# VH-VL binders against Protein NifQ (nifQ), part 1

Scores and structures below are computed, not measured.

Target 1, 180 residues: Protein NifQ (nifQ), of Rhodobacter capsulatus (Rhodopseudomonas capsulata) (p20629)
Amino acid sequence: MLHFPDPFATGPGPVIPAEALGFILAQGLRECAAGLGPLTARLGLSGADLAALRDRFAPGLELPDLDLPRPEAGPDQQAIETLILWRAGVATPEARWLAAILARRSMETRHLWEDLGLPSRPWLSGMIAHFLPGLAAANARNMRWKKFFYRQICSDAAFSLCLSPSCDDCDERAACFAPD
Below, numbering starts at 1 at the first letter of every chain, in headers, positions and changes, except where a header shows other numbers; antibody chains are not in Kabat numbers.
F, E and O stand for the ipSAE by ESMFold2-Fast, ESMFold2 and OpenDDE, each averaged over both directions (binder to target, target to binder). V2 = 0.75 x the mean of E and O + 0.25 x the DockQ between their complexes.
[cut] stands for letters that were removed.
The coordinates of atoms that the task and the answers printed are left out; those that the model quotes come from them. Centres of patches stay.

## First folded at step 1 (VH-VL)

Design c1 (framework fv_necitumumab)
Fold by ESMFold2-Fast, scan of step 1:
Structure c1 (fold): chain C 180 residues (1-180), chain A 125 residues (1-125), chain B 107 residues (1-107)
Amino acid sequence: as target 1 above (180 residues)
Amino acid sequence: QVQLQESGPGLVKPSQTLSLTCTVSGGSISSGDYYWSWIRQPPGKGLEWIGYIYYSGSTDYNPSLKSRVTMSVDTSKNQFSLKVNSVTAADTAVYYCAREVYYDSSGYPDAFDIWGQGTLVTVSS
Amino acid sequence: EIVMTQSPATLSLSPGERATLSCRASQSVSSYLAWYQQKPGQAPRLLIYDASNRATGIPARFSGSGSGTDFTLTISSLEPEDFAVYYCQQYSNWPLTFGGGTKAEIK
């Protein structure tokens, strides 16, 4: 009936990319039910995009209040989303939805796969390899995904803007994106 | 002051399951700020990270242990536990529990700021 | 996994001398590197995080430097209590990995 994740999944299991999006929807729904905000805010998608994603990967799943807009993203979230789309290697609706979701969930505090509600790290890597093959290739050395994103946006700012001492230490996000 | 203390049997027979518990005192395990880890050290050798758990029950394990490891958390007792299945002499080690702390905005745990004193587990008949 | 290589395996020095310990990663870990001190029969103690930041309570004689693949822990003037095993650890990539350790011993 519903493609809700097994809360006791402990192994890598077979990585099915379509099921990964079901886990992500279930995570957003749990947070919405817990009062943390509307589903559009938790997943970084408009109601229209959530409905389209649901129809593709979780048909029949009831989602709350799908007429809400996507909230405005902060500059770090926008930079990560732009990076993902630039490196995606494809221009599909699924790539656009996943780029927005990954950028939004990168703003949370846990490991990215945990904040997405995925069973384990291989589920995240498998999903990225399927829907965002260019991004997967760019992270060929298996850097942790949030550190990879922050490292990349820090590096891009340093290349574009300055050779000042503060930009030399761009391995820390704060050094490259500190307020004026 | 937050303190961690390991407990469990010091001797386990080959092929059995090793079970250890870490008790957290002076602070809550039910915090989004920390991950809780197990690290082991065979006698005379270096450190090997085993896995971590978040208070929600989310875990990740070192793939070198080939799925022989399970961690669990009991927030009501302020404890987290480790099980290692099908033990051999190679699993003989001092086992440490430790707290992982964040130092940057990426939300990834960084380093281990608090450690238990360690408990020696010997695998022999 | 990222392999962390520490050198030398053993460093023989006298009290008052400067100690320089090296840690090399098989691929870049940016600045996501910690150093630990372990004395016999004790748990490791965090010294340095993010390659160069001293943990709370760590004496100023301990300093860390480096980024990318090459890292150094320096003890400016060895005290008797500093003779111990030192480990580096990366937290850039999954799984977390430690170096093999450098033992600082009295000459």
Scores: ipSAE 0.054, ipTM 0.656, lowest interface PAE 6.1, mean pLDDT 83

Design c10 (framework fv_necitumumab)
Fold by ESMFold2-Fast, scan of step 1:
Structure c10 (fold): chain C 180 residues (1-180), chain A 125 residues (1-125), chain B 107 residues (1-107)
Amino acid sequence: as target 1 above (180 residues)
Amino acid sequence: QVQLQESGPGLVKPSQTLSLTCTVSGGSISSGNYYWSWIRQPPGKGLEWIGYIYYSGSTDYNPSLKSRVTMSVDTSKNQFSLKVNSVTAADTAVYYCARGTYYYGSGEYWYFDLWGQGTLVTVSS
Amino acid sequence: EIVMTQSPATLSLSPGERATLSCRASQSVSSDLAWYQQKPGQAPRLLIYGASNRATGIPARFSGSGSGTDFTLTISSLEPEDFAVYYCQQYNDWPLTFGGGTKAEIK
C-alpha cells in the first residue's frame, strides 16, 4: 500500500469538514449581498441542492434563491466537475455538491481556498480528503488543486478546448481560458 | 507607475516586536489580484519569504515564522504592515515589501514583479 | 518544503562572455520558476517568470529555460551592469522558496 500525504499536516488545527462547508455558504452569501449574482450562480448549485446541503451542514440557515435552477456551466467547468466525480471514490450527495462547487469556483481567478472563504489551504485539502477521498488520493504529489484540475482535463483530447499539444504543458491551459 | 516604500525603526531590542509598514503609491492596493508580501535578507545571505496579505485581509505565512508573524492591511491609507514578535539577533535583516503576481491559470502561487528599496533592521541591545 | 539549489555559488567571467547559471529543485516545480537580479545595496529585480518569459524591460540577452527540476538562466554576452547576484524562486508549492544565489563577478 502506498503512503499518502496527510491532508491536515499544515495549518492552525484540525479541519472540520462540516464547518468548511459553512465557510463556503457564508462566502456565497456575502457575494450575493454584494450584488455579484444569486447564490445558485455563485456556488454552481440548484436551489434544491442548496436546500439539501443547508439541511445537512447548516440547519436553520435561511438561504435566498432556493427557487432558482442551477445555471448553465461552460465547457471547462463541466470538464472539471466530470473529472472530480470520476475520481471521487464515493457516490454520495456531498461528493456531488462539492464537485459542483469546486468546478464553479475554479473559474474564479484567486486562490481556490481563499475564493471559497476557507481559513487556509489545509482546510481545502482536508475537506477534499473527507468528501472526495479518491480525488485526494489521486493528487498524491500534493499539486495545487486548480493546477491539478486543469492538468488532468488537458491530458484528455476529449477535454482539450485550448488545443494544448503536450500533457506536460497542460498546466498553462487555464491561461487560454482566463481573461487577459 | 506603482512604487513600494518600507518604513519602520532601524534598531529593535531583543524580545521586542518589530513593526514595519509598506506604502503603495501610484496605484490602489485594492486594484488587481495581488498578494502583497514581505521578504527578508540577513546580511550576506539569501532571500526568505515571510508572508502575504490580500487586500481583503486574508493572510498566510511561511511555516518557519508563522508563530511570530502578523500582517495587516489598511486600504484607506494604501498600506500593509508586518509585525514580528519576540525578535532575536537572527531577525537582523533587510526587509523588503513586494507585490506578488501570477499569469492567469498558471496556479495559485506567485512571483514578485515589484519590490520596495528595502529597510535594514538590526536587532541589538 | 521545496529546496532550491543554485550552482555555481560564484561565476568569475569577463564582459562579453556567456554566463550560464543553474537552479535545481528538490521536486518538480513544473514551469513555476522566477529569476531575480540583485546588485549591492539594491532590491532584487524580476528578470524571468514562468521559467522562460522575460519580464517587462529586461534585455534580450537574458533568457531562461528548463522545466520540472532543472532550470538555467543564460546571459548571452555579459555587460558590466550584469555583474550581480542572481536568485531563482519556485512558486509551484507552499511555502515559496528561493535558491541560495549565484554571484557573477568580474574576472
Scores: ipSAE 0.012, ipTM 0.561, lowest interface PAE 8.7, mean pLDDT 83

Design c11 (framework fv_necitumumab)
Fold by ESMFold2-Fast, scan of step 1:
Structure c11 (fold): chain C 180 residues (1-180), chain A 126 residues (1-126), chain B 107 residues (1-107)
Amino acid sequence: as target 1 above (180 residues)
Amino acid sequence: QVQLQESGPGLVKPSQTLSLTCTVSGGSISSSDYYWSWIRQPPGKGLEWIGYIYHTGSTDYNPSLKSRVTMSVDTSKNQFSLKVNSVTAADTAVYYCARDSSGWYEVGYYYGMDVWGQGTLVTVSS
Amino acid sequence: EIVMTQSPATLSLSPGERATLSCRASQSVSNYLAWYQQKPGQAPRLLIYDASNRATGIPARFSGSGSGTDFTLTISSLEPEDFAVYYCQQYDSSPFTFGGGTKAEIK
């Protein structure tokens, strides 16, 4: 995906959640229309959760696939979702929806903000700060979000009930705690 | 330890196709956390990124070369290849292959281009 | 495309001196910047990734700093083996682009 450089790269100003979610829904709808799968699979949400999200942030928007269940997540997607919810700092429906979306879109191959359909990286950081403030605080070094997720699941692998590491760096660090 | 080795003809005639292969040893090209890149360097000049390929066959090419370059991957041989069509003297360069995780794509947390082949000089001359 | 500009083109220094190499991007690349060292007849070697992280096996005298558009590679005390050409490279957006290089030469 091409993106166009913004010479005012200090960011888009305050992120408006409805606008950010509008971009995410638009990305999912484009991929659904292209035959890549149902909207529930593209965004990692049940039809019921998509309907609730739509009613909250985009009332009146017609969405396909609202009768379908959420597809089962693979181990890496589950680990990322668990990490996000663990670090979220809040327990809201919006936090749960965004955690599922972020985990699903982390399985795609571009930068997370691009795979979410957002205009730029600051839009993602602003959205995370709004809905997942504890997660935003945890990424104090402004690491790329997918890199942050993979590093965190690797670091927490031994302490998580559901995690399987997806990166070789985790195995290298785990060796530091191996028995002599 | 992962090693990369370029191979191909050192001399190519103008208007012909330059073909190079990179052989990966000590690790799998099918790793989902790596892209595989080609970089070139004309004698006495700087580095130019040509493009990369993922083990699935997905590619991204430098727009300045996109009309003339193609990459392919052969996972059974642990190799990836570069073809540059319609070469001219401007294509004379040392060609390097490299393992690349720095990517436009945020997969894993590996570093830039951390493993390089030794480079192979390709001269375009009649 | 993002244009990377390195300065100076040439540094003339003696062993034991501190080297400071600059790299500027035509637009923000956040921290998605790597530094490479290249000696004559050799492939580039990764020194620094994500602007400030040393690659495996790279001596502590090498450090990177900066974010956005302005980046610096520092060699705290030059060793004889450090006289080489240094390139910065951004990987924030395709096509990936390199700076023109800074040659560290013995004074």
Scores: ipSAE 0.006, ipTM 0.498, lowest interface PAE 11.2, mean pLDDT 81

Design c2 (framework fv_necitumumab)
Fold by ESMFold2-Fast, scan of step 1:
Structure c2 (fold): chain C 180 residues (1-180), chain A 123 residues (1-123), chain B 107 residues (1-107)
Amino acid sequence: as target 1 above (180 residues)
Amino acid sequence: QVQLQESGPGLVKPSQTLSLTCTVSGGSISSGGYYWSWIRQPPGKGLEWIGYIYHSGSTDYNPSLKSRVTMSVDTSKNQFSLKVNSVTAADTAVYYCARDTYYDFWSGYFDYWGQGTLVTVSS
Amino acid sequence: EIVMTQSPATLSLSPGERATLSCRASQSVDSYLAWYQQKPGQAPRLLIYDASNRATGIPARFSGSGSGTDFTLTISSLEPEDFAVYYCQQRSDWPYTFGGGTKAEIK
C-alpha cells in the first residue's frame, strides 16, 4: 500500500469498536473473495467465534465459512496470542477474539493496522485500548504493535519464539542481552 | 579498529549480474550483535538500504530489490557478498558495505562503513 | 515502508552560526533514529544514534532530540568541517529507510 499519512493530522477521535471491527471483517472478506483462504483462516477464528463477533458488532452481516473450525496456528502466532491474553487486563470474549485476530494478522507482511484494514494506526491503538486495556498500558512508549510483540517475545525470560525475519537471529539477540 | 572494504568489478553490462564482496578486518564477522548490510547511493542522490545478512546465513532484503538480490557470507574468509541480477542503468551507484550494530532487541545503527565502490552499468 | 522527510533541503549558514536540521517520519519510529554526516567522496559517518546519543568521537556541538515522528539535529556553532550533507535513518522497521538529506553549505 503506497500512502504517506500526514504526521500532523489529528486522529479519528474516539474509536468506535463496531466500526473498527467492521473494517477488519471487510478486510477478511476481501481476502476470502480473492481466494486466499476461508474467513476463519484469514482472521484466525472459529466459525462459532466469528458468528458471535458478528452478532455483537455487525448484526445481520452475512459471513461465509461459519461451519469451519479455527485453523491450527503456528508457534509464532500462538506466542503472540498468549502474550496478548497474558497482558490483556480483562478476561472478556471480546479480548479473546481480538487477541486471536491480532496474532493472525501479525503474520501478514504490512503494518498491523494496514493488514487489519483499519484507516490508520490510531484506530488500531484505540481499539486495543478499548478491548485490551492492559496491553495498551504495557506499550507505554507507543511502539509499533508488531515490533512490540516481537520484542516482548524475544525478551521473555523463558524460551520464546522470535518473529523477526530471522527467528534464529532474534533468539541469539535475546540470549546476548539477557541478565546473567 | 574494525575496517570494511568493498571489492568487485566497477563496470557491469545491462542484464548481467553485479557481484561485490566486503572484507572485514579488525573484528570477526561471526560476532553476535551484528548484522552486515549493503547500502547504495546513485550519483548525486540519497542512500538506499539493500539488505542485511547474519553470520548464520539469514538474510532480509529491501522489498524493492528482493527479486534480484542475493547475499552470502563466508565466515572462514571474514567476508560477505552481494549479487544483483538483471542490472539496468538504475543500478549505477556507489555501493557501501556497513556493520549493522544492534545492542538490544531492535535498536541499532551503522557504525562502520567501507569506503564505497562505484559500479557503473553501461554497455 | 516508513518514509523519512528531511527539511530544509539546503541550509546556507556562516561559520559560528547554529544549525537546526529536521527529520520527520511518516509513522512513529519511537527513538530508533540515527543521523549521519557525509562529505564529498566519503562514506557516511555516524553522528547520533537512538535519537539523542552522540557516537564515540563526535564533538559536543552535535546534539540530537525528538521522539516518535519529529526529530532534530542541532549543531550549536558551525565549524568549517561541518559543511556536509546530513542524513537521518530509521531502524524501527524493515526495510531501513533514509531521509533525502540536508546539505549544509557556506553562505
Scores: ipSAE 0.000, ipTM 0.471, lowest interface PAE 15.1, mean pLDDT 81

Design c3 (framework fv_necitumumab)
Fold by ESMFold2-Fast, scan of step 1:
Structure c3 (fold): chain C 180 residues (1-180), chain A 123 residues (1-123), chain B 107 residues (1-107)
Amino acid sequence: as target 1 above (180 residues)
Amino acid sequence: QVQLQESGPGLVKPSQTLSLTCTVSGGSISSGDYYWSWIRQPPGKGLEWIGYIYYTGSTDYNPSLKSRVTMSVDTSKNQFSLKVNSVTAADTAVYYCARGEYQLLYGDWFDPWGQGTLVTVSS
Amino acid sequence: EIVMTQSPATLSLSPGERATLSCRASQSVSSNLAWYQQKPGQAPRLLIYGASTRATGIPARFSGSGSGTDFTLTISSLEPEDFAVYYCQQYDNWPLTFGGGTKAEIK
């Protein structure tokens, strides 16, 4: 029977892609229930893509907000998603869904694997290696994934995206401009 | 002001499990802005990060501990715990619990720290 | 993992002197570096984070500088209470790693 992953489980086991997506869906559902926004906004996917992802990895799971479109993505989110797709090494539907999710959740303030509701960093790295093998290879210095994405978009976009006027953007841009 | 306090046995026999608890006061462990870590200091050596836990139960461990580490959190008691399996004399250290700051690009320094508890593993 | 190397291992100075402590990373950590002070029998105390930002309550005589692989902690004029062990820590990559420490002792 389909059950939500236990976020209080200790000692992460081997990475199982279906369980990883189950954790991500459970996290999005918790945030939706807490009033933080519709599931499409929390995971950065259209209702149609969420339904397809659910059918593939969590069949029978009831999801809200499937009639809603994917919300407009800001320039940083778009840049990260584009980077992930360019580096992915594959063009599968799973790669497209995960790229959108990773880009959206990179906009949150927590570590990416924790923000996604995954048990540990190896679950994130293992999921990326399975669905986005070219991206996994690109992170050769074993940098934390969110910091890797932000450094890449600042460097690869000739720092254009680092010129945003907002205060939160100023903090992130300062890190992007910092010497390595 | 948030304070952390370690507790647990100060002596563990070789091959047994080291078990410690950290009690958080003056603030909630269920705060989404923070993560909770264990750090140890063997005699005559520097600091070694063991791992951390988020209030949801999500963990990340130092690979150097060869998967002997498990952490857990009890939000109702405002506590988090550390277990190190199959201990040897090399696990003799002062063990600290500490709060880590979550920030998008600038996070993961530690403040505050517990006072530390010495755990000795018999030779 | 990123290896953090601190130098010197021991720094012998007199009160009133300027102390300069070095920390080097085996690869770039940007500005994601913290400094801690530890006195005998006590837990480490956060001094600096983000390579150069003083933590709340830390005296102005403590300053941090550097980025990438080379970092410095400076104490402009040593007070008696400043003789302690100092550790640097990177938080750019997992696992989090600390330097081996520099002991500041009275000459």
Scores: ipSAE 0.039, ipTM 0.644, lowest interface PAE 6.5, mean pLDDT 84

Design c4 (framework fv_necitumumab)
Fold by ESMFold2-Fast, scan of step 1:
Structure c4 (fold): chain C 180 residues (1-180), chain A 126 residues (1-126), chain B 107 residues (1-107)
Amino acid sequence: as target 1 above (180 residues)
Amino acid sequence: QVQLQESGPGLVKPSQTLSLTCTVSGDSISSGSYYWSWIRQPPGKGLEWIGYIYYSGNTDYNPSLKSRVTMSVDTSKNQFSLKVNSVTAADTAVYYCARLSYGSGSYEDYYGMDVWGQGTLVTVSS
Amino acid sequence: EIVMTQSPATLSLSPGERATLSCRASQSVSSYLAWYQQKPGQAPRLLIYDASNRATGIPARFSGSGSGTDFTLTISSLEPEDFAVYYCQQYGSSPYTFGGGTKAEIK
């Protein structure tokens, strides 16, 4: 299949959007099967949006909980989703679905790409570059995605995540993270 | 403990196809956490990345070699292979297979090649 | 392709001295940079990944720093087994590329 190289991807070659979303749906299904909640709650989408996403990128895949509404998002999740949509650079249904998913999964505790079930961070960066090109461009320092989101919403709230004038998570990880 | 071992002929004639296999032991090649890579080193020179393969068959090749290179994976044998077509003396090198890790077991993303085969010398000569 | 330039090509030092090795990328690779050590007749050994993280089993005397285009590998006090060739490698963009290497040799 014809596939354009993703200019914002790092490491491995271009990502295939349908495969990336297949991994995300598989992650939500694993968590649903493990009893962590309905699929709508795990991915932050209404059943109707999940059905539309499935029909677009994984036709024929059986999904549970398609009769349920989207759960209410807390203030941090809402702020991240609003940031993503504002930065998206496009106004597509796919951008809306992905913004909701990224905001919801940012509430989990692992790296964003891990909490999405993706194989690696370049898969996440490639997916964002495809569906949310303005957001990809805004993360010019290639910061970890959850940290980028939280830093942006904290900046908008007029306070800093780093209290030292010289501290920057992206550039000074040796000062902010202990080796091993 | 994961080990990689290269195998294949040590001598290939110009214009023929160079074919190497890497056998993975101690872990499954079907892990989503790893890509499987080939690197080469001409005698007395530096390292050149050839490409990688994911267990699904997805590949990425160095563009300088892309027209001549094919990689494949055999999950039933826990192996992946490299073919280089139309070889010349410039393809004489030690060929290494290596495992490329993606964030497995660590807070930060890993892209280092953390496990390497011992290397196999391939000489292109008539 | 991103070109990686290592300097110096050769570094002549005595055991116990500090070694500082430089690696420069022709374009930003963020922190997606690894360092490898290679001894004669052996496969490369991963030392540092993501610019500054030590690989499992690598002694504390090895440290990496830098981001973007400029990177440094530091060996705080050279041991006899540290005299080897060192390569940097970027994985910020395909194709992955290696520097030309820096040979650390006994003075």
Scores: ipSAE 0.000, ipTM 0.488, lowest interface PAE 12.9, mean pLDDT 81

Design c5 (framework fv_necitumumab)
Fold by ESMFold2-Fast, scan of step 1:
Structure c5 (fold): chain C 180 residues (1-180), chain A 124 residues (1-124), chain B 107 residues (1-107)
Amino acid sequence: as target 1 above (180 residues)
Amino acid sequence: QVQLQESGPGLVKPSQTLSLTCTVSGGSISSGDYYWSWIRQPPGKGLEWIGYIFYSGSTDYNPSLKSRVTMSVDTSKNQFSLKVNSVTAADTAVYYCATERGYSGYDLAYFDYWGQGTLVTVSS
Amino acid sequence: EIVMTQSPATLSLSPGERATLSCRASQSVGSYLAWYQQKPGQAPRLLIYDASSRATGIPARFSGSGSGTDFTLTISSLEPEDFAVYYCQQRYNWPLTFGGGTKAEIK
């Protein structure tokens, strides 16, 4: 198991998480401005949840699309969000918002921390440790976050298996179910 | 495009630290597009992944080696380095630096660029 | 860790012959498998990624197939420059692991 320093451990908790969420909001805003979709779709949150997140971590920031609902999530996104909430170790609004964001951004094609607009993987791991401590503990081998999510949704007995490329390749699925 | 070149002593005494450097050309080590890895090959054995470093200093190491391995990056010299502590004869190997741009949708690597390799012998 | 087993350890063939190299994983790795060629005195060279995709610049005589636990690298007609050691590698799970290699030699 790798031992990463937690960037949130020594800082004032609300300030460092605010910076991390500021990067995430900035990424969503850049994609919205580029015509890739409304902010609610880019971050996987309702306008109401975006407003609450903004009020908590970026007060005074003007956000577009706050009148829009949360878009429907595909099965992989739903499975990842369910995994994160099940593993979270807490039941806070911040955990719910971050679970939705992480699941949505896992649907993009780069490293998760890149698709979140974060400076590096330790920023992501630190944010997860702060807001989702049970999830952080579950990734004891420091597996890449997207790979960890896809492995877990295929292998974890608490979930119905969801069809995805990673799920089809899961060794537990192969042992229990017919191919294809 | 990207070229990698290993350098460092070819002989290391038992219990000392093995230290190698990889020089990158044809691309910037500061680019967020690449994970910079070390891979070794003991004589007559297969390839063993040692670990990677990202330009920010973020690392992941093979669990079999993680207690003895550190990697670092020097963006001013366009280099990244490997240190293996407390070496024994089992650390005798050809050491390669290698890289892959982050793979689509996943953070695990294939290695499409390799250095030439450098033989490190742990002896006397 | 996922153990990769390659067979045969040595393959002795003449130029023009078809070569078939096997790689088996101790558990399913899906299609997340690569093949490398290592010529004497040279670094490994990526041949195939994602089980069947040829890397840039790799001749059409090289092809990969398989999924799950069983993978094959095929060289349809050996050229003199193809006599080398070949390694498979999985990227399905961490840590990354390689096979022990298959040496393709003349005769």
Scores: ipSAE 0.008, ipTM 0.477, lowest interface PAE 11.1, mean pLDDT 80

Design c6 (framework fv_necitumumab)
Fold by ESMFold2-Fast, scan of step 1:
Structure c6 (fold): chain C 180 residues (1-180), chain A 125 residues (1-125), chain B 107 residues (1-107)
Amino acid sequence: as target 1 above (180 residues)
Amino acid sequence: QVQLQESGPGLVKPSQTLSLTCTVSGGSISSYDYYWSWIRQPPGKGLEWIGYIYDSGSTDYNPSLKSRVTMSVDTSKNQFSLKVNSVTAADTAVYYCARVPYDYVWGSYEGFDYWGQGTLVTVSS
Amino acid sequence: EIVMTQSPATLSLSPGERATLSCRASQSISSYLAWYQQKPGQAPRLLIYDASNRATGIPARFSGSGSGTDFTLTISSLEPEDFAVYYCQQYDSSPLTFGGGTKAEIK
């Protein structure tokens, strides 16, 4: 049966990167099986990148949709991905894959760690610290990751995502005008 | 799991300051996902919200109590506190501390999901 | 401030019966409504949030419904441990306000 670690358990050990990526792949596979879209769309990666990620972190796992391209990203998703890559502190394939995944999953409606299929928020923060150390350092106040991304984008004039005339837009976005 | 526990004197004299502390265990008070709140209940009566505090120190107080209430947070001790000035017999109540999840993306709160056991404070000479 | 009115003040029922508790807001609060159960000598326990979502660990016999100004808590078949005071609470706007409570008691 599925077993998730206690989200409030204390321990000195860091999250295991392969396990974190394994949870993310499992979440994408569940959503694909449920008919929510191809794996490339659910995780925001091309089939080639998914195959490379699988080969590194989950060798032997069977993945569908590996012949499909990466779907086009909307402006919010592009802005978050650009922010993550800019702040990453490293230029690794893993950083590129994770930036795309985090940006795509930030478009879902639950807490980021939930939409990634991770057991808890510390798993997300630990994964970011491992693969995106510059981004982890930038979030010194331990702010929720979706809130951090939208707040950072709002502070960047080039991405100006804080202005919207619609009530629906205000309800659906982590607007920079919301209290911190 | 997350637990909250109130502490402070059970008896306070009229006109003095009532001071209570809530100790959080099993979770971090420095998480930006939550507000922390005080609620009170006079004997035999209903619940009255006092206020909430965010990790940053930002507060919102019930206007009926605003002139007499101060909340503070001590992240090093994983605690938050309540002070009520110039107490009267009307401040006699069981005082509860509680956690309030806040979803920044949606701007939503999801009720008071964890409560302390409550501490009775009697205002009497 | 938004005034929350609960009715009835007291509900006298037998185990196995259905309980229906009402909560009315003085103005629209959309779905920003929580329900709590309080047993004598204990802290309140969150039952329902966002009008209809059961909190973690809450039995399926508890259900919430309504939106805007009129809300209902239903207990489909009362168990002995369900005889308690129930409070509704809005979180649409500050100050956060509670209803006066409905006491479910054995006939």
Scores: ipSAE 0.000, ipTM 0.467, lowest interface PAE 14.9, mean pLDDT 81

